# Designs tried in a protein design chat: VHH binders against A-type ATP synthase subunit C (atpC). Part 6

Target 1, 342 residues: A-type ATP synthase subunit C (atpC), of Archaeoglobus fulgidus (o29103)
Amino acid sequence: MITMIYKGNRAAWAYIVARTKVMKSRLLKPEDFRKLLNMEFDEIVRYIGETEYKKEIDELGYKFTGPRLLDHALYANLARTYRKLIEVSFGASKFLIMKYLEKWDVWNIINIIRGKMANVQPEVVDDILVPAGERDMDFWKTLLVKDIEEIVKSFEGTPYYEPLSKIGSEDMSKIEDGLYKVYYRELLKLNPSDFAMKLFLDFIKMEIDIRNVKTLLRLKAEDATPDEIMECTIPGGYELTEEELRKLAAMPIDEMIKALEGYWFWNDVQIEGKEVAAVEIEFDKVWIKTISKRASNYPLSILPVLQYIVLKKVEVDNLRVLGWGKYYGLPSEEIERQMVIL
Below, E stands for the ipSAE of ESMFold2; O stands for the ipSAE of OpenDDE; V2 stands for 0.75 times the mean of E and O plus 0.25 times the DockQ between their complexes.

## First folded at step 1 (VHH)

Design e17 (framework vhh_enristomig; at its last look DockQ between E and O 0.01; V2 from the best seeds 0.00; counts 0 for: pae O 11.9 > 2, grease 24.6 > 24.2, SAP .673 > .668, placed apart)
Fold by ESMFold2, look of step 2:
Structure e17 (fold): chain B 342 residues (1-342), chain A 123 residues (1-123)
Amino acid sequence: as target 1 above (342 residues)
Amino acid sequence: EVQLLESGGGEVQPGGSLRLSCAASGFTFSTYAISWYRQAPGKQREWVSTISSGGTTNYAESVKGRFTISRDNAKNTLYLQMSSLRAEDTAVYYCARGSYYLSSWYPTGFDYWGQGTLVTVKP
């Protein structure tokens, strides 16, 4: 009933949105996951090998088996998909897609360091690397053979050096939080110079809110102090500003939960009787629904592209939980509880 | 701060028994699936057993019938009762919590690992 007039360069976005719709059509549907939940591990791998993951399963099946085949195929497909998205984009769309996907550098840094600390062979860490950010796969493979001190030195002159320099003197969880803080801080330095940038930055700030509400609830359930909570939160949220977070962190958990009802992400979220992990999944569902609504309201913008990027990651996460859960013989009900299915 | 501390390793005779423990802290232990892994010298780390948050157990074929995983949620402790030990069981044993995100279940996603406890089965 209301005619919406989009601001900005509609022609520049029409191309990438059209390409993204085709890619989105190949995502697995809820009914596909219902089928998969009733399969055993080997059946799941065979099923996936006849989907858009066929290329990776076929190419890797001669060298890998079992859960390593699954992991490698999933993350290789994720990386290929994200690189394709960058490849077919131009101008402002390419810039924003590349900036968003730089979070995969953080993923790779964290997993390389975690692997070193746990004395995991570099080949196993390689299975889950996603070269979709600023650095290419050659860079990441170079880091796989370095010790931690050499890895940290490789980031001298970048904003990531500061949190990495604290390895050995800080908890690893604080180092990992610091890396994400750097990613979001640098992203939020972008100026809202036009409508496309504003849509992008609002999306980022809302993503920060979702991350922060999960952190807040988890740490309150663990009786963390307000200062400990603030150390782990990402500045720059949409409604969960630093001021709002300090206020919430100081509340008893019962009061805090009631106060959260007033925020954009609190729509039909019920935490009573649920474990923290289940509540986190509810916020993921809220985020996915919110992304979908905003993308529908601005269909010739970066938002449909960001929606796809998020949904593809959720699909990979779901498939990984499903495959490993079945491999370990966990009950299907327990596996399903850890999946994000709408 | 998540911590996983293994203990109970040592030397045993072939056919002997050991009980490994993993003390967990810094998270709600009862809500996670927890696993045992092992790594023999020069070999890749391999999965041994998993116990779900609901208490369901599963085992690698090589240890079925000889190893028993259990948990005591009141003590935040994971156990592995090992019996009929063989030379092939010689390894460093690790407990691990899975991660779905940075803090959730996903046992091979490099969430959190203990430092390991050495089990040596004498030749």
Scores: ipSAE 0.217, ipTM 0.633, lowest interface PAE 5.1, mean pLDDT 85
Fold by ESMFold2-Fast, scan of step 1:
Structure e17 (fold): chain B 342 residues (1-342), chain A 123 residues (1-123)
Amino acid sequence: as target 1 above (342 residues)
Amino acid sequence: EVQLLESGGGEVQPGGSLRLSCAASGFTFSTYAISWYRQAPGKQREWVSTISSGGTTNYAESVKGRFTISRDNAKNTLYLQMSSLRAEDTAVYYCARGSYYLSSWYPTGFDYWGQGTLVTVKP
């Protein structure tokens, strides 16, 4: 079934990798971000309007202005790009791409609920919804008009219901961790029946490691207990297994940091003197570099496709940081510090 | 539960001074950069000042030399000392965790905001 399709569909890897290479060539380059950092907000919108975002900027410009125009255009383009990637993929490649992109259902759930909690207008939440997962935009728009209790009930019969049922009794950050735990747990159920499936699963496990080290360092900075850290981490990492996490969580912070130096993700990180947010950006950079190297080592596989998916998301994040930072009048130096430019 | 609570706003004459406070709870205050923003009636919210966890300060050009940001980590409190106040400084002043840390969970690009405190500079 899925395993047999995956083994027999090697020609689809060549095709989708070629399509991905073309899409990747259209991403903004580091020099583009340097130019944008020297622009005012209105100049940035004009510049982006002459890029891959032209369609969305043109279509939404009559209805939206300011950072809302950027947010809506960026996420609409992201959704369109991801849906196009699914559309042109076949067999095993389509299956794995769709499985990975299911994380955007988690993104949509979290943003709708946080929007309700903060009494944000539904239109503002709609600006950042990405219907690239299992459910379409009509589903998500239906949730925007419901209260939290109704939204939770909409997920009865799905694995997301259990963490969502804890809204009101647990902090939202723990519920978000629970939703991502469900997403990763479901992905890790896939059988590593061949080398290509193992590449996908190793990628997922390494992504979990990056999430876990960020969580571990953040919670240690907040003097969280070992049990609290274990509750917020995701099991099934590449090197940060449940057993390793329990050992690290029990260590004093200095000893823990020294132990972490031996892990694959610690190479080239600079944490001395940085706040939690800056440390997390360092690990995001390590992850992107690692993805790039592994995709280069396995060029006829799912890895170049996953690399593109990640880089496209990073580009949207960078443009959003740039847009909001410029709109609020933050110094270019501070904006750049919060971007992931490689 | 992360909370930021601003206080110290009020009415003042041009050239006067006010000191704003922001009381923080529910997180390790000393490890975060904390910022002041303001929003005048009918205008967009704008950045005023940031102080890093290490004590480095930055200011918007419009307030540089007139405002001083400081923090007391022992009291989990952020301050904004405002001097030489002008009519254009009239705004609701907001405390925010971080200078601008994009959180994918928050549509506005900030993870926590206070409720604000009103400063009115009357001629």
Scores: ipSAE 0.312, ipTM 0.686, lowest interface PAE 4.0, mean pLDDT 85
Fold by OpenDDE, look of step 2:
Structure e17 (fold): chain B 342 residues (1-342), chain A 123 residues (1-123)
Amino acid sequence: as target 1 above (342 residues)
Amino acid sequence: EVQLLESGGGEVQPGGSLRLSCAASGFTFSTYAISWYRQAPGKQREWVSTISSGGTTNYAESVKGRFTISRDNAKNTLYLQMSSLRAEDTAVYYCARGSYYLSSWYPTGFDYWGQGTLVTVKP
C-alpha cells in the first residue's frame, strides 16, 4: 500500500522542482564568495546579514558573537531551509526528502550523546542541534534531560538501537560510524519500485562512493590496514562495492590511486603533490558537477531537489570555513583552498 | 494490548467538513508515526495522510489542501480534519500505526490497524 505513495505524477514533480529552483536561485554565487574572500570578518558578517541568513543572524545576535554567531546562524538557517523544503513537498517527494534528511537525526543523536559524555550543559547542546531531519526540536529537548542509558533505551525497537547499545563498551567514533551505516543501510532497503526511487537510490549510492573514496585515501595515507579501512567504509556504493574496496585497500597507494581513475568520480582529479584534504575537495567538486548533470538529465525528478540540498550544505560549509578563516587571520588563498567553489 | 479505534464518520454533503478521530491505547503513542488510509467500495485501500512522531505531516495529492492530519499525544489521539469534501472522498477511513518513530516518516510496515469509520459524502 505504501507503494501508492510513490505514484508521482508529472505535475507533482514540476511543482516541487519549481519551488526548489527558486530556493536555489537564492544561493550565493561563486562571484559572491570571491568578494567575501576579500573582506574582513566583520564585513563578511555584515554582508551575510543582508542575505537569506539575515533572520538568523539578527535573532541569534543577542546570544552569540564572532564566528560562533556565524556558525549558529548558518546552521539555524540550514535547518529552517530544509524544514521549509519538507513543508512545501508532498507525496513521494516529501518521503524521499525526509528519508535523505534523516542523516541530521543521526547528527543530533551523536551530538547529544557526546554532550552527555562530556557533561556539557543541556543548554549548550541545545544550541548545537540542527533540527533538519525527521524529528523536531521538541523531541530533541526530551532527550537533553535524559541520561545516556535513558537515551539509548528511547531508541529500542529502532535500527539505531544496535550501535547505541554499545555505548560504554566501544569507542564513540565507532558508534558514530555505526549510526551512519545504519542510516545508509535503511535507505538502501528501499525498493526501487519506480523511476523516482531508482534515481534516489542511485544518488545515495553515488554519495556513498564519494564518502568511501575519501575514507579510503585518508586512511591509506595513514597506513591503515585493509581491515581497518573496511571497517570505516559504507557498504552499498554505486561502483565501489565491498569487493572493490577490499581490493583497493590492499593495494599499494600508488597502485590504488591509479586504479581509482577508472571510477565515475574520477574526473581529471589531480592527487599527486596534494594533501589529502585538497583531494577530498576535488571529489566534492566532482560530486557537485555530477549531481548537476544528472539533475539536468532528469529535470522532473527528485534530483534537482537533492541537488539543492547538497548545494545548500556546501554553501553553509564554505561560509563557515570563510568565517573562521578570516576570524583567525588566515590568508585568503589558504581559505579558498579549503572551500568548494564552483 | 495495542488498540486503534476510529470515530467521527458519518454522512455529509459535498463541500462539507468532518473531523475523524483515532484513539490509541496499549503503546507509547508519541513515539510512533500514524497514518490515515481509506477504502472506497470496490476500490483498493489508499494512503491518505501520515504524521510522524515528530509531527511532520504528509498528504496524498487528492486530499492536499483539504485535509489536515494532527495528533494530540497527551490524549493519545490522531485526528483528520476534512474540508471541502467530495463524493470521491466516500470511503471507510482507517488509522494505522507505523513500526517505530525514528526513520519511520513513512513506515515500511504497519503492525496495527483500526476497524475503520465510514464517511459518506452525498447530496
Scores: ipSAE 0.000, ipTM 0.225, lowest interface PAE 11.9, mean pLDDT 89
ESMFold2 (binder alone), look of step 2: mean pLDDT 80; pTM 0.804

Design e18 (framework vhh_enristomig)
Fold by ESMFold2-Fast, scan of step 1:
Order: sequence, then C-alpha cells, then structure tokens
Structure e18 (fold): chain B 342 residues (1-342), chain A 123 residues (1-123)
Amino acid sequence: as target 1 above (342 residues)
Amino acid sequence: EVQLLESGGGEVQPGGSLRLSCAASGFTFSNYAISWYRQAPGKQREWVSTITSSGSTNYAESVKGRFTISRDNAKNTLYLQMSSLRAEDTAVYYCAAQTYYPGWSYLTSYDYWGQGTLVTVKP
C-alpha cells in the first residue's frame, strides 16, 4: 500500500494560493455585471468574447447560436479552468481540490438523466459535461449512448446506485437530493489528519448548512411535513446537524425563523419582504462572504482555492442567467434579482 | 417527442378577457420554469410572464395587474388569464420551457417552444 504523506508546508500552500489569486483576478467584477445588465444579448456575447471566454466563444461560434452558444462556451471554459487548477496543484492541495470537484460527477449524472428524460440529443448534453470529478470524459460519453435503465445499472456497486434506483418512483428533485447526500457523506468520511483537512471539512460542513437552511425555508413555506423536510436535508452540517434540523423542522415557521437567528449563517442576512427565491439568493451571498472572510483568515490553506472554485461557478451561473434573461427580453431588474452579485 | 401546444387565442374587444392554455408532453413539466412570450407583427419576441417549478411568478411591467400566470402540474398545463385587454396586446403568444434557473444543477437541455396562439384585440 502506498500512503501519500501529507506535509503542511507553508511554501507549498503559498504556491497554489498565488496561482489561484492570479486566476481569481481574471473573474468578472460587480461593475462588469452592472455593465452587462445594460446590454442586449448580442452585445453581451461580444463583451464575453473579449474576456477569459474568448477561446470558447471563438471555437464554438460555428456550431452554436443564441444563448446556447453562451451556455456551451461557459461550461467548456469552466471545465478547462478546473482542469488547469488540478494540473498546477500537487500533493495535499491536488487531493483536496480533486475531492471537492467530485461534485461535478453528480452534475454530470443529473444532466445525463434529465437529458434522457427530455429526449435531448446526446451531443447537446456532451457539451455541458464537466469532467472535473472522479470519472473521465470517456466514461461520461459512454453513458450518453445508453438508456436510463442502463445508466442506472452502470452505477450498481457505487453509492450513487441507491438514489438512482428510485428514478420513476420519486420526483427527480428527490433523486438529485439523494445524489448530493452521497457526495457529502463520502466527503465527510475523509480522515481529519491535520489542520488543512480540518479546514476543508469545516468548509464542507458549512456548505451543507447553507444548502440545509435554504431547503428548510423553501419546504416550510410549502407546508411540508417534518419527515419530508428531513428527507430533503443533508446530514453532517456545521451547526445544522441532523438533531438540530429535526428540532427546527418541527417548529412553526415563525418560531423556526427566530431560532435560526442564532446560527452562524444568519449574520447580515436580510429576509424581510422577500419571497423564498430571493431569500435563497441572500444565503448564497452570505456563503460567498463567509468563504471570503475565512480565506482571508487562513490565507495559506485550501480555503482561497475553494473560494476561487465557488466564485468561478457563481460567475458562470450569473452569466447564464444574464444570457437567457436578455435573450427572452426579461427586464434588467428581474434578471439582477436572480443573480448572486455582492 | 417534447411538445408544447398553446390554445385559447382568438378575437376579443378592448377590455375583454381570454384564458390561454399550454399543454406540455414528453418531459417532466413540474421540474421546469415555464414562460409566456408574445410576438406582435414586425416586432421582436417579448417576455410576458414566468412561473417557477415552486409556483413563484413574475410579470412584464406592461401586463402587471392585468395578466395572471398559473400552472397545474397534475395536468401538465400552463395558463395565462388575460383581462382588461388592449390593442397593444395583439400578438402570437408562445409557451416556452427553458433552462433559465441558475445554480447547482438544472436541466441544461434544449429549450422547448410551442407553435403559438394568436390573440387579436379589435375594437
């Protein structure tokens, strides 16, 4: 058995953090999004074609048009960026980055299944696959030529099989929750061998808390039962443990909100007068602010790297909302309300 | 085959009302945000209203207070109740299922558009 020896070396962490800071400096700024919100769809595509997305826009423009060109370019760039981050990392940083990016296996599974359910052409699904997780692109491409039953069988013997076996008897949203439960459960099994691993695991637990508070608020607004809420939440949160979630789920919504005020993620959140979707965006903003603060407090660690990974995904999500919203003629104010801009 | 089929259009007088329907098939309707769009002759397609999978609604400023969007997930049907109709509401109305909702994981597949249903507001 070959055991990877983890060394908490400040110089090694300084290197990957420095590379990450350069990549982070190339992300769009809030002022860029304000400028884009005043543009029409064609202007947005031209603007994005002059940024870090130039290569993908140029390469895919002959194959795709409209907001689909933007979508395909955004995901191709995201995959290239994550692959580059893995390629320049080493030792403990590479291990943790790769473990976190296994989340994209869940993304690929979900989009392949949704694509099959909607009879989407395999080549369209292929262009949004992000091979940043445990499995390579050859594996994902093999799945694209299979039917749903064959795809489910392909995961037999893996932890993903149990939630996938419920396709047809459960709503797809519950299948997706099940797949994310697998991802987080497997991550939380990692051995906290040193301070870097502890920082990583605390980050993961806090990410679970953000997911869980959004789920709690959404389902409570829908008058879901405590059992239904527990089925959709992820165990192992930082403060929203299974025990805490059961207590909160049993409360009337007003009492639950009051109780939530004591949790770490409630600081600086504004919920008065907002609908559920807007409240969820406020928690996404809280998460980004918390990541930024913690990365600043632990600057020679995995946290600045995870911050970049999260911010890059947020940028892609924002650009996608912007592109589709503008293409369909939505008012700028409505598009802005769906974006996570700090 | 994924299909969206609009119905309920027709000719009405100013101040009248119409209810449009959009019947969906070939995909899991309840998982999508579904929108109404319209296109008047010689103009670009204009967004009218969207309803999310959870039932949250949004409206274009030009139709706020006059139009109501709703959905029936059991029937895989989207509705647009139009009241206080004006001459400028004359257009072909389209139902669209789209990957508009950003975030974690969403269907990143083909956008589906219906054939359209004509609404004519004649004096």
Scores: ipSAE 0.007, ipTM 0.259, lowest interface PAE 8.4, mean pLDDT 84

Design e19 (framework vhh_enristomig)
Fold by ESMFold2-Fast, scan of step 1:
Parts: sequence; C-alpha cells; structure tokens
Structure e19 (fold): chain B 342 residues (1-342), chain A 123 residues (1-123)
Amino acid sequence: as target 1 above (342 residues)
Amino acid sequence: EVQLLESGGGEVQPGGSLRLSCAASGFTFSSYAISWYRQAPGKQREWVSTITSGGSTNYAESVKGRFTISRDNAKNTLYLQMSSLRAEDTAVYYCAAGSPEELWEYLSDYDYWGQGTLVTVKP
C-alpha cells in the first residue's frame, strides 16, 4: 500500500520517481545501438556528443581522443548522473540511493589497486573512477599517488580493511570478492521495518542471485572445485543462498544445470550452444526484465530509481564495448554479441 | 603471482619472419581469451590479434594474412607467427589475458600484462 511506502516522507518518493522517469526517457534505445553498430569510431563519438553525454564530450574532447575520451566522458557522466539523483532525493529515498551507490567505492578501490599492481599510469585509472559512493573525487585522486600499503591503511576502521589486509597473501580476485561480500553484508544488515525497505532488500538479494549464477556457471566451466566456487560467491541471495550454492557446486555440470531450471532467473534463458560470456549476458537480460516488471508493479517506490541506476550503467557498458570494439576494428557482429541490448 | 613472459623478439630485415611466445603462469590459461598488443615509440598501444578459449582467431586489418596467432593449452603458451614484416611493425609486443571484447572488465586485463618483447624491422 502507498501509505506504508511513504511512511515519513511521501513527497520524496513522488518527486524522485518523476525525475527518474524523465532521465530514463533520455536513455539510448535499441534502434540507437543499431545505428551505432554501423558507424566508425569517430562517428560514434560525434553521435554521443549530441546526447546526454554532450557536456562531458565537449569538456574532455580537447584533452583526450580515442577510447580514453569515451571512458572519461562515460564515467564522468555516470558519476554526475548518480550524484544528481542523490542531490534531488530526500529522506528514505536518499538513504537507499546512497546505500546502493556505495558499490562505486568498491569499484574505485579495486581499480586503483589493480592499476598499481599492473603498473598502469595513474591517468588511465583516473579515466574509469566513479565518485558516486561515500567518498568524493579528491579522496580517490589522493589514493592514486599512494603505494598499496598506504592505500590499505587509508581504510583502517572501515569494514573494507579486513579483505584489503590480505593483499599479498591472497589472489587479487579473492580480495575483490571479499570487498563485494562486505558491501552486500552491510546492505543486508538493514532492518526490513517497512515495505520500502523490504522492496530494496529483495532487489539486493535478487542482484546477488544473478551475480552468483554467473559465477557458478563460469567457474564450473573452468573445472573449479566446490570450495573455490564458494570462495567466489556472495552469501544472502534470494534463492541462491550459501546452502543452495554448496549443493549446486558439488553437482556435475549437467545435473547442476537441470537443478537451476527451478530457480526464478531460469525462465526464458537460452544457453544451448552459447559460450560462457554469452550465457552471462543472457542472465543480465533476465535481470533487467525482472527489474522492469517489479518496478512496474511498485511504481511509487525505490524500484524505478534502482531500475534507472542499473539501465544507465548498462548503457555505459554497452557504449564502452562499442567504442573499444570499433577502435580496434572488431566485426560489428562480434561487438553486438558482447552488448546487453533489449 | 600472475606472470606473463614474452620472448622471441629481435631485429629483422623487411620481409623477414619472427615467432613470438608468451609463457603464462598463475592463472587458468585455457579459460581466457589471450591477445597480442603492440606499442610503437611515442604512440598508443594497439590491438594486434586475439585467440579465444574456444580457438577462434581475430586480427587487426594491418596484420591480416601476415600474422598467425595460436595457443598451446598444455604448455600454457601463446604464439604469434609474424611473416612479411614491415618497418611499420616495429614495436614492443605485449601478451595480455582477455580480449577487446571483454574490456567492460577493463583493469582486470592489466593484471595479466607481460613485460613485452621488442621487434625492430630495420629499414
């Protein structure tokens, strides 16, 4: 019921949902991506420069060219868009948006550390940083000039310190999984005290399920052990709980796939004859469709806002795949196979 | 932990041939698409060729018909057979886990970059 959803701040839900609908209407359509797939790299940049990315393309185009211009412009626009959502939100909506977007602090930590480990120039890492979480760009730029030990120390007193303290003892992929486990663990501590919080938590648990099924299938294809699979999965899923994942991880792959047919995310997915990467894209499409259905069912809630946040990231990911693929001269068919187009 | 070690570079005359190798350790080589990139002095790094985990190959237009990429999963080794070399092929050649098609996981590829091997085609 609407009264339960708007407990304490009715105006915040109505306003932010209205702003979100306008922003969603400005996202690129499938037909826009069809046009872009027929363009050369320079044409794509010009096309994007006439969209919601105009400000960033205009500001950065005199400094950067090629894929660096796109990465910079896309992630700068993503950060600006997410900060705009926070700025125009109030009360419960602002709280939940901020909690969800803390994921970008994890993104920034991972990319700065990986960049340091791989001796990537700080300017290249700066291209993909998104200051949409708790910390601003000044904080992240400060970390770009520090060594790994100093970066780890910068997170003392936060829940992220424990996994970061294992750098050098554990593989970096395990550290990354540990950081995302912390993020999701902290979100799942939120009290489902009202219907809005219940919708948010169900969304988070379902997002974990999509992440877990992709991880399970990828690692099974790589002949990973059940213990290795469990180290890479996130507890607290909607149906892929830790207990269910342990059962699935122990199964032979054919038996596991049969068992997965019973889960909410399996409806209408086609995996026959597809590579693992293509299968993962199919699950991304299932997730987007599920978000759309749930947001339609609860139109005066956090769900339309989360839908927009997810769709905006998908658009940025698609444009990056398109830009890099075209720049390197990949066939359009190959580029299209890596994109999530609905 | 993760190591990529390129070898086989050197000086050749125009029209010559070289075979580059990339020995991999510390990750599941057979599960990754593996790529060759090159960087000429003062220029940006450019993609040369990719071989997928399934064995499908792709090449930059500038090297099609002259270069052949292959892999030996039993030896965790990637190869690039280069023929009909030109002055424009002079560059440091790098081995990288992942392909341009996987660049939505942008910096994970850099974890697996090698040190590079220099190829010089003398005029």
Scores: ipSAE 0.000, ipTM 0.294, lowest interface PAE 11.8, mean pLDDT 82

Design e20 (framework vhh_enristomig)
Fold by ESMFold2-Fast, scan of step 1:
Structure e20 (fold): chain B 342 residues (1-342), chain A 124 residues (1-124)
Amino acid sequence: as target 1 above (342 residues)
Amino acid sequence: EVQLLESGGGEVQPGGSLRLSCAASGFTFSDYAISWYRQAPGKQREWVSTISSGGSTNYAESVKGRFTISRDNAKNTLYLQMSSLRAEDTAVYYCATDSLEELYELFTQGYDYWGQGTLVTVKP
């Protein structure tokens, strides 16, 4: 039993990594997406209905049809998958997984409020909620029956209250940015007390860098002011510190792009002749490749688990783009340009 | 003012055929994808078929091979040719249009514009 005593921490990481590896093996591969791009909408639904999404497609088919059935089935499956990952985790792995997935509290807040503003039926919003964060489904269901003012008051005493209190006086997009800033700010308060926490925090800081470079490029292309750019960027990046962001935001776009070439995320990026949206996808690809390399370097850690969480979200996003694009008859090349396929 | 107006519904026997029309006004019809939906009493609205601005068509599995969607851009009119009608096809049929601007966001789950509907009743 001495091996169990002296290798307990390694055995614990080995278990969750093994479970994650099985889940990862069920993700669609690049070859599957290429096949789907050659299918008609009805063929795509049948194909997806024979995958791990079968349960959700079968369960939601009475309520939704067409691409909305896919959307709701994809998010329902995402919620079930993330809940399963939390359920099979324990100790340090469970803590870090739950902290990362608190991002979905922000997703739920945004969708409930937008749903209220657009007069969307509560039942429709309910089906895309992902109760993978701090709060359970019972909490989110109580918000679906409240008005916006009551929803805002439900977050009083939490760090989400400040941005939510600005509903009605600021654009919803600024409020959404404020909510994501709260999420990242709270994560960065975690103490880097051990190796697992340090790997987690480096991952979060690198994710912030990817988000910030996409924001910087998008807003710069829209002729946003340096102050407007700083309002939309998130402090605490790995290399894109607040001071670096202020410096970059003040540069003309051509000079800024040349300066960005020196950062960790610029390797293998092809931007020549691309639209801003296509450039953002290139950075999403850099992020996935970086996660994969780091997870390979630290295979008995939180990194393979975070890799799976990110890849599962990417798969859902790709299938949404595919479903809506095919439904509206967009050319396969245009659909493919909006997908993150490695 | 965007308006969609359905017509062509009525009573038919099982195995019969009907052609529904949807007259569009107040927008550049040829630039939009337009869909047919149906709603049976006490049930939620069900997607039936869509035709894109480019002419690509998609159908719900339950109607594929029996229904044909088409458009006449010169007349700003959408059609649904229904054949081999069944009792379960009994519903109010609606046409609806959506803009491409917001396709990938949650709030685009509802269509921008809906018609008043036309009733189809399949009786033996």
Scores: ipSAE 0.006, ipTM 0.245, lowest interface PAE 10.6, mean pLDDT 82

Design j01 (framework vhh_5j56_2)
Fold by ESMFold2-Fast, scan of step 1:
Structure j01 (fold): chain B 342 residues (1-342), chain A 128 residues (1-128)
Amino acid sequence: as target 1 above (342 residues)
Amino acid sequence: QVQLVESGGGLVQPGGSLRLSCVASGFTFSDESSYAIGWFRQAPGKEREGLSSISGSYGGSTSYSDSVKGRFTISRDNAKNTVYLQMNSLKPEDTAVYYCAADYEYGLWSEPGEYDYWGQGTQVTVSS
């Protein structure tokens, strides 16, 4: 009996991990990004049109040109790819993948509301929505035709309602932070009942640490108060818990940096002489390296799947930076400094 | 409800420095759906000239026109929702009304280099 159960569980993880490895093999490599950095904008679009983005480039090329074509094609492909990953998953893997991808519900809420505030036509927002969470594209399209008050009411009875109810009385940045806090808070309620769940929750807590250290350093550099820093950080990190963050936020910056040297994410990071933006990219690189190492240590688990999800998003982000940077005529060295290339 | 308010203009002698500020409301600087902020100027009898831009995403990518490269520096303070233009080695030719303008970065609703929201402007006069 136990043997049958274990064989079923092993087959399930082996299957989704195998599918994920095939998808990961299709991601652009560092050498591909170096080639792209030597191309002009039109050459980049042509190059990307010969990759797994071909379908979206072809379908959207009649409607969009320039960097907008890339943005819409990249997010449309991201949505299709994440939906396919959910479709081919089952059982525990599907549950965890869907929980993690609920982050894109927050992305969709933010972009729809920001679009309404800026009086953007619904058709422009439609192609950047990523229906990878619990809600499908029909739900999100329904919101595109509503006003802000109706959109907020659509989330009554959900944990997202509280931060959304503050629209008009608080800055949008605080509302966005509130939405991400809700996302992470709900994830951290999951019961660490088995090893797969413990790996998932440790991954989430480490992701929170990376967000928190970036926030802490940015706001400290901007002379923010400890209370302002605490308002912008996310509780429940792996080592940057609320208690640790309060202690660090109260320190002078030099003392804080020395204290941070003892944390898991500090190894191999170089901050001396770097702009805040470059420091944030260093922590993104630390995170990618940490995910890779942990996924290698636990190859028949949720970790290779989460690694793919993160790497796919990094690729989309890199291609957007590249597209817009080249379109504006920025030097390749400047564009490369904004990219997460390992 | 997007509004931009410029400040920091004034009279300065050739070779002097000024720092302009642009306070934004109705949107926020973030690493996900950030507005791009541009600085522009218009001198009497001349067309509006783009000078510099900064994005709110991907670490604040910057650009500069050839007329101001090496003399002007753009920066942002996300906590204060403010963009600065540090102007050094000012010349009489820099005399103009300076405007900040905001657009959605990365193609949400406007063409790159086109700006939907403009401030009222601040006068900079470089003269002895």
Scores: ipSAE 0.000, ipTM 0.286, lowest interface PAE 13.3, mean pLDDT 81

Design j02 (framework vhh_5j56_2)
Fold by ESMFold2-Fast, scan of step 1:
Structure j02 (fold): chain B 342 residues (1-342), chain A 129 residues (1-129)
Amino acid sequence: as target 1 above (342 residues)
Amino acid sequence: QVQLVESGGGLVQPGGSLRLSCVASGFTLDYYSSYAIGWFRQAPGKEREGLSSISSSDSGSTSYSDSVKGRFTISRDNAKNTVYLQMNSLKPEDTAVYYCAAEYYDFGSYLSPDEYDYWGQGTQVTVSS
């Protein structure tokens, strides 16, 4: 068999992985989410207020109430957690963590612009910004005092300028898709020069596959044209390359589903009798299981760190679904169907 | 809301021992709490120095500065929300105000004061020459 040799300092990877492993052990378990599903909204806030979110809930509780308190506290906590991870990392690990977390620059751009369009007070937008990408909080705060035209100009000379220049002529949803497409395109330009970089790039390509299969199934269910599907998918997937996506997009939905059974992400997916949203959650679960298996195979690498980053985001998403669902009085079974519990 | 209270300081002779206590209120040190508790000191005219830390989720996750390794031991009682610093073989150079500090989301392996969000008022330790 082939013996894999890691490039770089194994002791350095052991350090960041050990820090990350303890952080991962503090994540809520499936049993905790089951308990939360039986609680009323106020009980959930009290429960979360005794967890790793205590600082944010205490600090923001004077300003916000209800599900908005949870949203602001969850994202503020996410920002602090990711910044902490960057601060304790170094060298290759810091570089790759920062590159992956550049996704949050897109999050910040979108929320600042949408906030301006909706005339939301800058201090409210400030509370959901995640300065985990290349740009620090001082940069993002500078944008909060600018109008949309000046914000767009702030990105001239960057790859984000092209989609942002279309604000006012295209729907905001298309601008958002363009910004995420830029993020993935820039990541895929990284040179696969060593084993650590290859593991990182394979992870990114697999993440793109999961995003693309969800997009493909959703848009096919909406009777979108092949060209419309191709505009919303991201090139450079692990198995869902541009060529494969064009073939699948041209198929009738039944033939497309049969063809998809041959791809790496189809294992253990149950599609029968489920609506598109439930099928998308099944693919999110496949992704989490795949990350776990690969991180176990390469335990002294970037993969356990990326696993934690993904699982922390999933926890925040689950808590948001739970909080809003309970606040609006949705049945627990309906809320549970929208959560990724594994 | 989060408050840390130190106690156990005092005057000791060189070679003596003291046990400092840090009582935390407004949060818990159990599995669902993402806190690290650290001990720091500051001598007159000097910067704050990190001595030892312990993670909220794992009692085995401790760190020590080189100046106190083998002499100081950090421990916790999660049921009492209390962290202890057992100081043995005290030297005149150990004379300082000792602070308990807490932060969210760290193992406590990095002994930088800048990492910590909440601080106690301090307790004086004086080792006679």
Scores: ipSAE 0.000, ipTM 0.154, lowest interface PAE 17.6, mean pLDDT 82

